# Ledger of designs, part 37: VH-VL binders against q7dma9r51to147

Target 1, 97 residues: q7dma9r51to147
Amino acid sequence: GDQVIYHCTVRTLDGVVVESTRSESGGRGVPIRDVLGNSKMILGLLEGIPTMHKGEIAMFKMKPEMHYAEIDCPVSAPENFPKDDELHFEIELLDFS
Key: E = the ipSAE of ESMFold2; O = the ipSAE of OpenDDE; V2 = 0.75 times the mean of E and O plus 0.25 times the DockQ between their complexes.

## First folded at step 14 (VH-VL; framework fv_umesolerbart)

Design F5 (at its last look DockQ between E and O 0.89; V2 from the best seeds 0.77)
Fold by ESMFold2, look of step 14:
Structure F5 (fold): chain C 97 residues (1-97), chain A 128 residues (1-128), chain B 107 residues (1-107)
Amino acid sequence: as target 1 above (97 residues)
Amino acid sequence: EVQLVESGGDLVQPGGSLRLSCAASGFTFSSYYMNWVRQAPGKGLEWVSYISSSGSWIRYADSVKGRFTISRDNAKKSLYLQMTSLRAEDTAVYYCARSPERVYPSGITKYIFAFDIWGQGTLVTVSS
Amino acid sequence: EIVMTQSPATLSVSPGERATLSCRASQSVSSYLAWYQQKPGQAPRRLIYGASTSATGIPARFSGSGSGTEFTLTISSLQSEDFAIYYCQQYNRWPYTFGGGTKVEIK
């Protein structure tokens, strides 16, 4: 499938950054590269990223079952991740091909 | 009736401070991203800042970063803009504006920054 | 930041005539383009979002088109209440930016 390259920052409702690809938020500064249909991705990203176009920065709110509280979630939650909380996601879509 | 009402605009000296308020009614305030947008007299529109529905995520225009602080109180259905180090260039009508949302059946929500509800504005004048 | 450029600055038209307003973005904003109407002493009113989707309660004579970097707002058969300033705005990414406006006035 389609290849997507994106930055993602995840915050709690209280504003605490729990995970980020961005260096200014404690990440490595390296965007995620996924292949839709082949890469293991949380449901919220699988549904949210296709609503975006290349170059967009979008703000999403996701219920727990759309991220790491998904039954049999195919990716591991980050250390000390609040997987049972509703979370805010900022996604910058660098490429969608 | 969905409504936004700004208040707190005043005449202030350069370097001064001022707090703007925006009272919301007729909708679930805590569900929406809120924005400040300003318009200098006789000029165009400039986006100033947004704040997420919970208050947890904030962005500023470079022109105000470090001088302005956006905040909200969801229990009081109110949005605020604390302005400091005011300059003549900050003279404008300040509008409170709502970002609508698109809710998907799956349980994700996407926010749209094409502002659907605006207040009537409050005038801030920074005199020299 | 994405610069939005509107043309013309002023458009003089007679009631009942068609007006076409132009908006260009310095880089692609896909379809994330809104149009607003502002009358003197009033707040802006959203007319169009998503480049071509009419906001609720907006008269059918307002239509938007375009994608990427070039957009138009068309007002078919201008009414007396349509003489105002019109702004385009991109919302592809923050900072959200507006065009300089097009004033539509009575010819």
Scores: ipSAE 0.736, ipTM 0.906, lowest interface PAE 0.7, mean pLDDT 92
Fold by OpenDDE, look of step 14:
Structure F5 (fold): chain C 97 residues (1-97), chain A 128 residues (1-128), chain B 107 residues (1-107)
Amino acid sequence: as target 1 above (97 residues)
Amino acid sequence: EVQLVESGGDLVQPGGSLRLSCAASGFTFSSYYMNWVRQAPGKGLEWVSYISSSGSWIRYADSVKGRFTISRDNAKKSLYLQMTSLRAEDTAVYYCARSPERVYPSGITKYIFAFDIWGQGTLVTVSS
Amino acid sequence: EIVMTQSPATLSVSPGERATLSCRASQSVSSYLAWYQQKPGQAPRRLIYGASTSATGIPARFSGSGSGTEFTLTISSLQSEDFAIYYCQQYNRWPYTFGGGTKVEIK
């Protein structure tokens, strides 16, 4: 249970893609495979993905404390990543089991 | 009072261009995703495009991609749709519509594309 | 794209009677389904979202039900102001798509 497969594109409020799994956005085209509660995942995704249904494409806005600026965040932000800004996340939930 | 008011609809020839405007009032325009939805005469509704609150995220229907450009000016509380290479099938009433937000207890905000506020629409007619 | 199909195309109902409108999706849209009412010369008005949640200011006689691929809008007792065209719309995936509409007319 709690296995998830999803595409993710992260943008700044200024429109800069800071990370993406999608090839059209500079990613490798490979979705992320995680286990909720048993993987390194930012809080916003941990909280947001369970609100989604399989096949859904959702748009989220997250404050810094919900992503890389979270206290004791288990995921390190890339260098020069805007972790102190609000970010937009496009999530396509491919599987949720 | 929350309100959207479209303008710019006109009669144009095929291949022509036209720019629509939508003026927002009564809410914090810069916080919302905005949309264009159109309706051909006597027909149903068709989603055309959306733009994120800051303008950084944009999507188009395949039927208008490459021909239409959505944009916004948050200082003027205005939404725009630049239409080029217009076709007869583009003839429609064009509505601007707001996407509401849902704030979860977790603190994350989810954008909902069930449009809660609509303008009165502006008619675009493409004909020879 | 997800195709939304509404039936019937036209529904004739007498005032005070129950109206039942159907909306079908070509694939599951979960509960991400909205209903709109449109009167002649007016913009659409959102009635229901999340398949069953009534929008603010919507009379209690309007209700939505369903999930996945089958949805229903019910008007428990049709009022004179309810004669209009009703559209369903999915927002599970872009492009967001509408049904063809059901015209509710007076019998």
Scores: ipSAE 0.714, ipTM 0.917, lowest interface PAE 0.4, mean pLDDT 94
ESMFold2 (binder alone), look of step 14: mean pLDDT 92; pTM 0.936

Design F6 (at its last look DockQ between E and O 0.85; V2 from the best seeds 0.83)
Fold by ESMFold2, look of step 14:
Structure F6 (fold): chain C 97 residues (1-97), chain A 128 residues (1-128), chain B 107 residues (1-107)
Amino acid sequence: as target 1 above (97 residues)
Amino acid sequence: EVQLVESGGDLVQPGGSLRLSCAASGFTFSSYYMNWVRQAPGKGLEWVSYISSSGSWIRYADSVKGRFTISRDNAKKSLYLQMTSLRAEDTAVYYCARSPERVYPSGITKYIFAFDIWGQGTLVTVSS
Amino acid sequence: EIVMTQSPATLSVSPGERATLSCRASQSVDSNLAWYQQKPGQAPRRLIYGASTSATGIPARFSGSGSGTEFTLTISSLQSEDFAIYYCQQYNRWPYTFGGGTKVEIK
């Protein structure tokens, strides 16, 4: 697998930020470093990130089955995460190698 | 069949305000990110703002941030631009423009900011 | 912001000739590049997106190429209706930015 470094902000359809890596949206300001093909990555990121290139900021909408409501999801949702909702993702891909 | 029609352009003094409207027809308006793009007379194109399909994500060009407010009413299939503190450099034809989407079979939608549908524009002139 | 530079500013060509328009980005936009045509008194019309994918209904004589920072729009055999201004635009990241345009005019 390819290494990826990215920022991500997740909002409900109504615009409430539910999770973000960005400090301006309540995160720590530290991007996520991960490996494509990691058994701990949700389907939405596995599908979405390969459509992107280094330096891209992309906007996605993901159905529940592509994030924390996916069948046999390999990661735990944060407490009280709206995992049965359609969610909006802004992803900034800092590195793809 | 697919149409965007802007209105509300006018002659206004510096420091004034205007509200632009864009009426959509022939497509599911609530599914698309919408944009304002402007063109000063005899000049090139400048992206002004986008608003997400639900209205929850909004971005502005730095040149208008704090003075312009984009909004939408999905029930009325309408996009709006409220402009305040207008300046001479805001003189332009204002277009509303649609961002198409790429829908993947998996259940992901990616939004594409290569605008596929444009209105014919409405002229805003800011002069004393 | 990503600065898009188009050259030449004006291109004089005869009908039936090939026209080649250049667009350069100040940093990589990979293939997130669109081309638009604008005729006098009209809104822009999208010709190409993804650097090389033709929009629906665009004549085959229009083609795009390039990736990263350098892009080309080619019109393989100019017709009288092709005399217009052409803009490139990056959509790799907001703010989305356009080049200054290339005016294609009759020689």
Scores: ipSAE 0.749, ipTM 0.901, lowest interface PAE 0.6, mean pLDDT 91
Fold by OpenDDE, look of step 14:
Structure F6 (fold): chain C 97 residues (1-97), chain A 128 residues (1-128), chain B 107 residues (1-107)
Amino acid sequence: as target 1 above (97 residues)
Amino acid sequence: EVQLVESGGDLVQPGGSLRLSCAASGFTFSSYYMNWVRQAPGKGLEWVSYISSSGSWIRYADSVKGRFTISRDNAKKSLYLQMTSLRAEDTAVYYCARSPERVYPSGITKYIFAFDIWGQGTLVTVSS
Amino acid sequence: EIVMTQSPATLSVSPGERATLSCRASQSVDSNLAWYQQKPGQAPRRLIYGASTSATGIPARFSGSGSGTEFTLTISSLQSEDFAIYYCQQYNRWPYTFGGGTKVEIK
């Protein structure tokens, strides 16, 4: 699989930050390093990241079945999070190889 | 017919405030990210701000951050721009513009900030 | 921010002739590049997005090409209604930025 490095912020439609790698959004400021197809990654990211270019900042909308509500999702939903809601993802693709 | 109509442009003094409005029709307003783009007289285009479909995600250009506030009322199908601490360099025609969506076969939707629908614009003049 | 530079500032072309407009980005924007047409007293109209995809209702004489940092808008045979200012815009990352524009005028 392809190696990817990216920042990611996930928000509910109400504006609640579900998760973020951004320091300004409560994250550690450290981008995610992963391998597409070989890691625990939600389906929407697996499908969305390959549509992006290195250096791109993209905004995605994902239905529940594309994120934490995916059947046999390899990633657990955050605590007290309603995984059956639509989410918005801001992704900055730092590297793709 | 898909349409955006701006209003609220006026002559104001430096340091003053002004609120612009944009009325949408002909499409499901609540589903789209919306933008403000401005154009100084005889000059080029400058992106000002965008707001997500529900209003939960907002970005500003550095030139207006801290002074301008973008908002929306989906029930009224309206976009707003509250401007404060206005400067001479804020003088421009202000356009509201729609960001289209790209739906992928995978089921994900990507927002595209290549603006497909524009209003006619409203002129804001900041002068002593 | 990514700086967009358009050239030439003014392009004089005769009706029926080919017009070639250039747009350069200070860093790669890949294919996330749009072209707009603006006539006096009117709002911009999107012509091209994704660097080379024509928007709905745009005449076939308009075409876009390029990727990365160099882009071109081509009008194969200039019509009277094509005399206007053309802007490029990157949407690879915010803040989204426009070029300074190229004015296409009658020779």
Scores: ipSAE 0.889, ipTM 0.951, lowest interface PAE 0.4, mean pLDDT 95
ESMFold2 (binder alone), look of step 14: mean pLDDT 93; pTM 0.940

Design F7 (at its last look DockQ between E and O 0.87; V2 from the best seeds 0.78)
Fold by OpenDDE, look of step 14:
Order: C-alpha cells, then sequence, then structure tokens
Structure F7 (fold): chain C 97 residues (1-97), chain A 128 residues (1-128), chain B 107 residues (1-107)
C-alpha cells in the first residue's frame, strides 16, 4: 500500500472540533503516518486521500457510513464521538508515496 | 435559476466601515461554502474569504484578516462581509461566489474552490 | 502563498485563429487549476476546472491542459465573443490565488 502523511481536523456541522492533529486546533501538531490498505483507517479517508495530491489542502464531507458508522469499521470511535452525524474533514496531504 | 446578487457597495473614507450583502436564490444555499472575491479597478482577482455551509469554518486572506468578518444567514439565504478599518487598497468590486462539490464514485464528497456561480459584484470605494 | 503568473499579458489574435494562453504556478498545484473568462462590466465565468475539465455549457473550442506548475488554455478557433480577459486560479492550497490575467484582443 501507499504511504501517506497528513494533517487532519474533524469538525461537526456546528463547527466543534472533535479531533485534530494541528496544534492550533488542540492537537499535538504531529501529522498522521499511515499505509493505505495496511492500517486501520476509516473508509472516508481510505477513499478520500487517494483523490488528493501531495501538498493539497482539501475539505471532505463524510456521511456516517463513510466514517465511524461504517459497517464493520476497523476503527473504534473515541468516547462521545458523533459517529452518527455528518462530519467535515480538513486534510492536508504532506506526503504520498 | 441559480443566482447571487451583491449589494452594499459605497464610497467611504479611510478607517471607515461598510457591510456588504449577497442574496442567493435558485439553490440550497445552506449546503454550500460561500466566498468573497474582490477586484480592484483595472486589476486582477483576489480571494478574500470563505465560510462553510453552517458558518463554522472560516478563512481569510492575510490582507483582510482582523479587519473583515464573513458571516451568513441560511434562513435568509444571505452572505455578508463586514468591513472595518478600510484602506484605499480595499477599493474594489466585491463578488460573492459559490464553491461547488465534487462527488466521487466512492461516495466521497469534496468541496472544490473553483467558483462556479458569481454575483454581478458591488463596488466599494475607499477614498479621502 | 502560491504565485500565479500568466503570459502573455496581452494576446492579439484574428478571428478564427488559435489562441494559446499560459499560466505558471510558483509551486506545484497538481491539477487543482481553474480558468475564468471575464468580459468588461461582467463577473468572471468559470471555463475549466481540474486543469482540463470543461464547465457545463462551455463551447468545445475551449480546452485546458497541464499539471504541476505549467498550464495552458487553448481556444481552437477564436470567435468574436471570445475577446476578453482570462484568469487562471489555483485551489490546491489556501489562500487561493489568481494569475494577473491575459487580455485576448482582436488583431
Amino acid sequence: as target 1 above (97 residues)
Amino acid sequence: EVQLVESGGDLVQPGGSLRLSCAASGFTFSSYYMNWVRQAPGKGLEWVSYISSSGSWIRYADSVKGRFTISRDNAKKSLYLQMTSLRAEDTAVYYCARSPERVYPSGIEKYIFAFDIWGQGTLVTVSS
Amino acid sequence: EIVMTQSPATLSVSPGERATLSCRASQSVSSNLAWYQQKPGQAPRRLIYGASTSATGIPARFSGSGSGTEFTLTISSLQSEDFAIYYCQQYNRWPYTFGGGTKVEIK
């Protein structure tokens, strides 16, 4: 699978940041390093990241079935995570190889 | 018919304030990211700001950050730009513009900031 | 920010002839590039997005090509209504930025 490095900020429709890798959004400032197809990843990221290019900042709208509400989702939702709601994902793809 | 109509442009003095409006019709306004783009007389285009469908995500160009405020009222299908501390270089035609969505076969929906619908623009002149 | 540079500033072309407009990015914008047409007193109109995809209702004589840092808008056979200013715009990263424009005028 392809190796990817990216920043990710997840927000509700109401603008609440529920998760982020960015320091300005409460994260640690450390990007995510994953291998597509070889790691636990929600469907929306698995399908969305390949549509991006290195250096791109993109905004995705994901229905519940594309993130934690996916059938047999390989990733457990964090506590009190709005997994049944539509979420927006801001992704900055830092590397794709 | 999909349409955007700007209003509120006027002549103001440096340091002054002005509020622009954009009225949307013919589409589900509340589903789209909206933008302001401006064009100084005889010059090119400059992206100013965008606001998410719910109004929760906002970005500004550095040239207007701290002075301009973008907002929206989805019930009124309206976009706004509150401008303060206006400068001569803010003189421009201000356009509101819609960001479309791209739907992929996978079901992923991606916002595209290649603006597909534009208003006619409203002129803001900042001069002593 | 990514700086977009268009050339030439002015392009003189006769009706029926081919027009080729160039747009360069200071860094790669991949295929996240749009082209707009603007006529005097009018708002811009989107012609191309994704570097090469024609917008709905755009005549077939308009085409876009390129990726990374070099892009081209081609008008295969210039019509009278095509005399206007054309802008490129990247949407790979905010702030989204436009080129300075190319004015296509009648020769």
Scores: ipSAE 0.743, ipTM 0.923, lowest interface PAE 0.4, mean pLDDT 94
Fold by ESMFold2, look of step 14:
Structure F7 (fold): chain C 97 residues (1-97), chain A 128 residues (1-128), chain B 107 residues (1-107)
Amino acid sequence: as target 1 above (97 residues)
Amino acid sequence: EVQLVESGGDLVQPGGSLRLSCAASGFTFSSYYMNWVRQAPGKGLEWVSYISSSGSWIRYADSVKGRFTISRDNAKKSLYLQMTSLRAEDTAVYYCARSPERVYPSGIEKYIFAFDIWGQGTLVTVSS
Amino acid sequence: EIVMTQSPATLSVSPGERATLSCRASQSVSSNLAWYQQKPGQAPRRLIYGASTSATGIPARFSGSGSGTEFTLTISSLQSEDFAIYYCQQYNRWPYTFGGGTKVEIK
């Protein structure tokens, strides 16, 4: 596995921030570090991040089955998370090694 | 046919306000990120702003942040740009432009800010 | 902000000849690079995206190449309708930025 380091902000289509790594969106300002093929990741990130290059900021839309509504999803959704909604993801890829 | 039509361009004085509109037809407007791009007379292109398909994500160029507000009404298939505190350097033809999406085999969609559909533009002139 | 620089500012080319337009980014934009054509009084038209992918309906004589910081648009056999201004644009990250343009004119 490749190591990826990224910022991520997730919103509902109505604009409600449901999760973010960014301080301006209520996060801690600390990027996520994952290892592709080893770390537990939602399908949408596992499929989307390889389409990106270091330094890219990309916007994705993901159907529920590509995030927390995936059958046997390896990542638990936060309490009261809208797991059955389409979600928008903004991802800034800081490193891909 | 797929079409974008801008309107609302006018002659205004510095410090003035103006609202631009963009009417969309021939495609599912609510599925696309939309943009404003401007071009000063005899000059190149400058991206101004985008708004997400639902209106939940908005970004501005630094040159207009705090003075311009992008919005959309999906029921009316319309995109808007509310401009305030206008300056001489805001004089330009304003285009609305569509960002296409790429749908991957997995079903995720990635938005592409290489604009595939443009309107013909509306001229804003800021002069005293 | 990523600065896009195009050269030359003006390119004089005889009809039927090859035109080569250059675009340079101040930092890597990978392949997130588009080319547009603009004729007087008209909106831009997208020719190329992804550095080298032709947009639908674009004549085969237009081709794009490059990655990272250096990109080229080639018109293999210039036609009379190709005399226009050409812009490159990065879409690697907002704010999305355009080059200053290359005017292709009759020699």
Scores: ipSAE 0.769, ipTM 0.911, lowest interface PAE 0.6, mean pLDDT 92
ESMFold2 (binder alone), look of step 14: mean pLDDT 90; pTM 0.919

## First folded at step 15 (VH-VL; framework fv_umesolerbart)

Design G1 (at its last look DockQ between E and O 0.91; V2 from the best seeds 0.88)
Fold by ESMFold2, look of step 15:
Structure G1 (fold): chain C 97 residues (1-97), chain A 128 residues (1-128), chain B 107 residues (1-107)
Amino acid sequence: as target 1 above (97 residues)
Amino acid sequence: EVQLVESGGDLVQPGGSLRLSCAASGFTFSSYYMNWVRQAPGKGLEWVSYISSSGSWIRYADSVKGRFTISRDNAKKSLYLQMTSLRAEDTAVYYCARSPERVYPSGITKYIFAFDIWGQGTLVTVSS
Amino acid sequence: EIVMTQSPATLSVSPGERATLSCRASQSVSSNLAWYQQKPGQAPRRLIYDASTSATGIPARFSGSGSGTEFTLTISSLQSEDFAIYYCQQYNRYPYTFGGGTKVEIK
């Protein structure tokens, strides 16, 4: 159960921002606070965030089954989210405790 | 043999424009993030820009924002740097450099900006 | 931006001796630190990444250590081909910044 605080921006391979926590990318500017092992995170975040260190900004590419095309995905996709596409994720890990 | 070859370096006047090219061979170019890194004569290294494997996610150093444009053509296995409004401080050898990837069996890939392959560079001189 | 500071600027060492190069970051970069060697007229060559992992084909005499803000490159028995400039570089977050370099020269 480690707590993680992070910003995340998701883009299509063509560069269209689909979802972001950052205000400059259309989000609220408020980072996400999660507990690792919480079943309400997509698989890609559960696997990707533990590879990161506090203060890191990392770039990932994730297959659909690692985000909203996961079988029985515990998180609802935003409207018009391209859940069948491979997507780029930029994650800034603000805290890992 | 894995290789990166830069070209297009030249002598240009301040305010001028120049386009650099980097030709890749011996690896799957379209899988990798690519970078430009420069080195002023007799000085250290400065990261300039990266571009994602698909070409659509881009970051620049503040010193070049608004003046330089990074791009790539995956069919031609080529990386480009379009330079405009050139200044004396842009005088440098420009290297293209590859960011390696860590591929996980689950289906995520993490990109690592510890550059494993470098070209030999192309010299840009901005003077008079 | 994270400032990387290398010391000393120049290190004079006899062949066969140990060389120890220091790199300090202005804030923690954890283990996201690489070392490069650059010889005159050549591109940089990656020696170490993840602070201590040797790149493919790098001689065992090169080793890296440290984490957080303080890092060391050690050349355990300096060879004639090792006289070069060495750079550290953080990749914890963009902009990916390099140290000013340490020139290792023959004493």
Scores: ipSAE 0.834, ipTM 0.924, lowest interface PAE 0.4, mean pLDDT 93
Fold by OpenDDE, look of step 16:
Structure G1 (fold): chain C 97 residues (1-97), chain A 128 residues (1-128), chain B 107 residues (1-107)
Amino acid sequence: as target 1 above (97 residues)
Amino acid sequence: EVQLVESGGDLVQPGGSLRLSCAASGFTFSSYYMNWVRQAPGKGLEWVSYISSSGSWIRYADSVKGRFTISRDNAKKSLYLQMTSLRAEDTAVYYCARSPERVYPSGITKYIFAFDIWGQGTLVTVSS
Amino acid sequence: EIVMTQSPATLSVSPGERATLSCRASQSVSSNLAWYQQKPGQAPRRLIYDASTSATGIPARFSGSGSGTEFTLTISSLQSEDFAIYYCQQYNRYPYTFGGGTKVEIK
């Protein structure tokens, strides 16, 4: 699979930060390094990231079935996660190779 | 017909405040990211701010950060821009503009900040 | 921010002639580039997005090309209604920035 490096911030419709790699949003400031198709990524990211270009900052809306609420999601849902709501993802794709 | 109509433009003194409104019609307003873009007289275009569909996500241009507040009322299909500490350089026609959605078969939607619908703008003049 | 530079500032073209407008980004914006047309007293109208995709209802004489840092808007045969200011805009990352515009005027 493709190597990807990206920042990601996830918010609920109510504005609550579900998860973030950004320091300004409570994250560690460390981007995620992953391989697409490794079965450890939420479906929405698997589908969304390939639509992006290196250096792009994109905003996605994902239905529950495309994020942590996905059946058999390989990624644990964050604390107090609303499983029935859509989420918005801001992704900065730092590298794609 | 898809339409955006701005209002609220006026003449104000430096340091003053003004609230702009944008009324949307002809589309599901609550589904779209909305933007303000301004154009000083005889000048080019400057993106000012965007707000997510539910209002939970907001970004500002550095030139207006801390002074302008973008908001929306989806029930009223309205977008707002509260401007404070206005400066002469804020003089411009202010446009509301829609960010279109790109819907993928997977069920994810990507918001595109290539603005497809614009209002006719409302003029804000900041002058002593 | 990404600085967008358009050239020329003014382009004089005769009706029926080809017009070529350039837009340069200070850093790569991939294909996340839009073109707008603006006539006096009117709001901008989106012509092209994704660098080369024509917006709905846009005449075929308008076309966009390029990627990365260099982009071109072409009007294959200029019509009387095409005399206007044209802006490019990157949406690769915020702040979303516009070029200074190219005024296409009658020669």
Scores: ipSAE 0.920, ipTM 0.958, lowest interface PAE 0.4, mean pLDDT 95
ESMFold2 (binder alone), look of step 15: mean pLDDT 92; pTM 0.935
OpenDDE, look of step 15: ipSAE 0.918; ipTM 0.958
ESMFold2, look of step 16: ipSAE 0.816; ipTM 0.920
ESMFold2 (binder alone), look of step 16: mean pLDDT 92; pTM 0.934

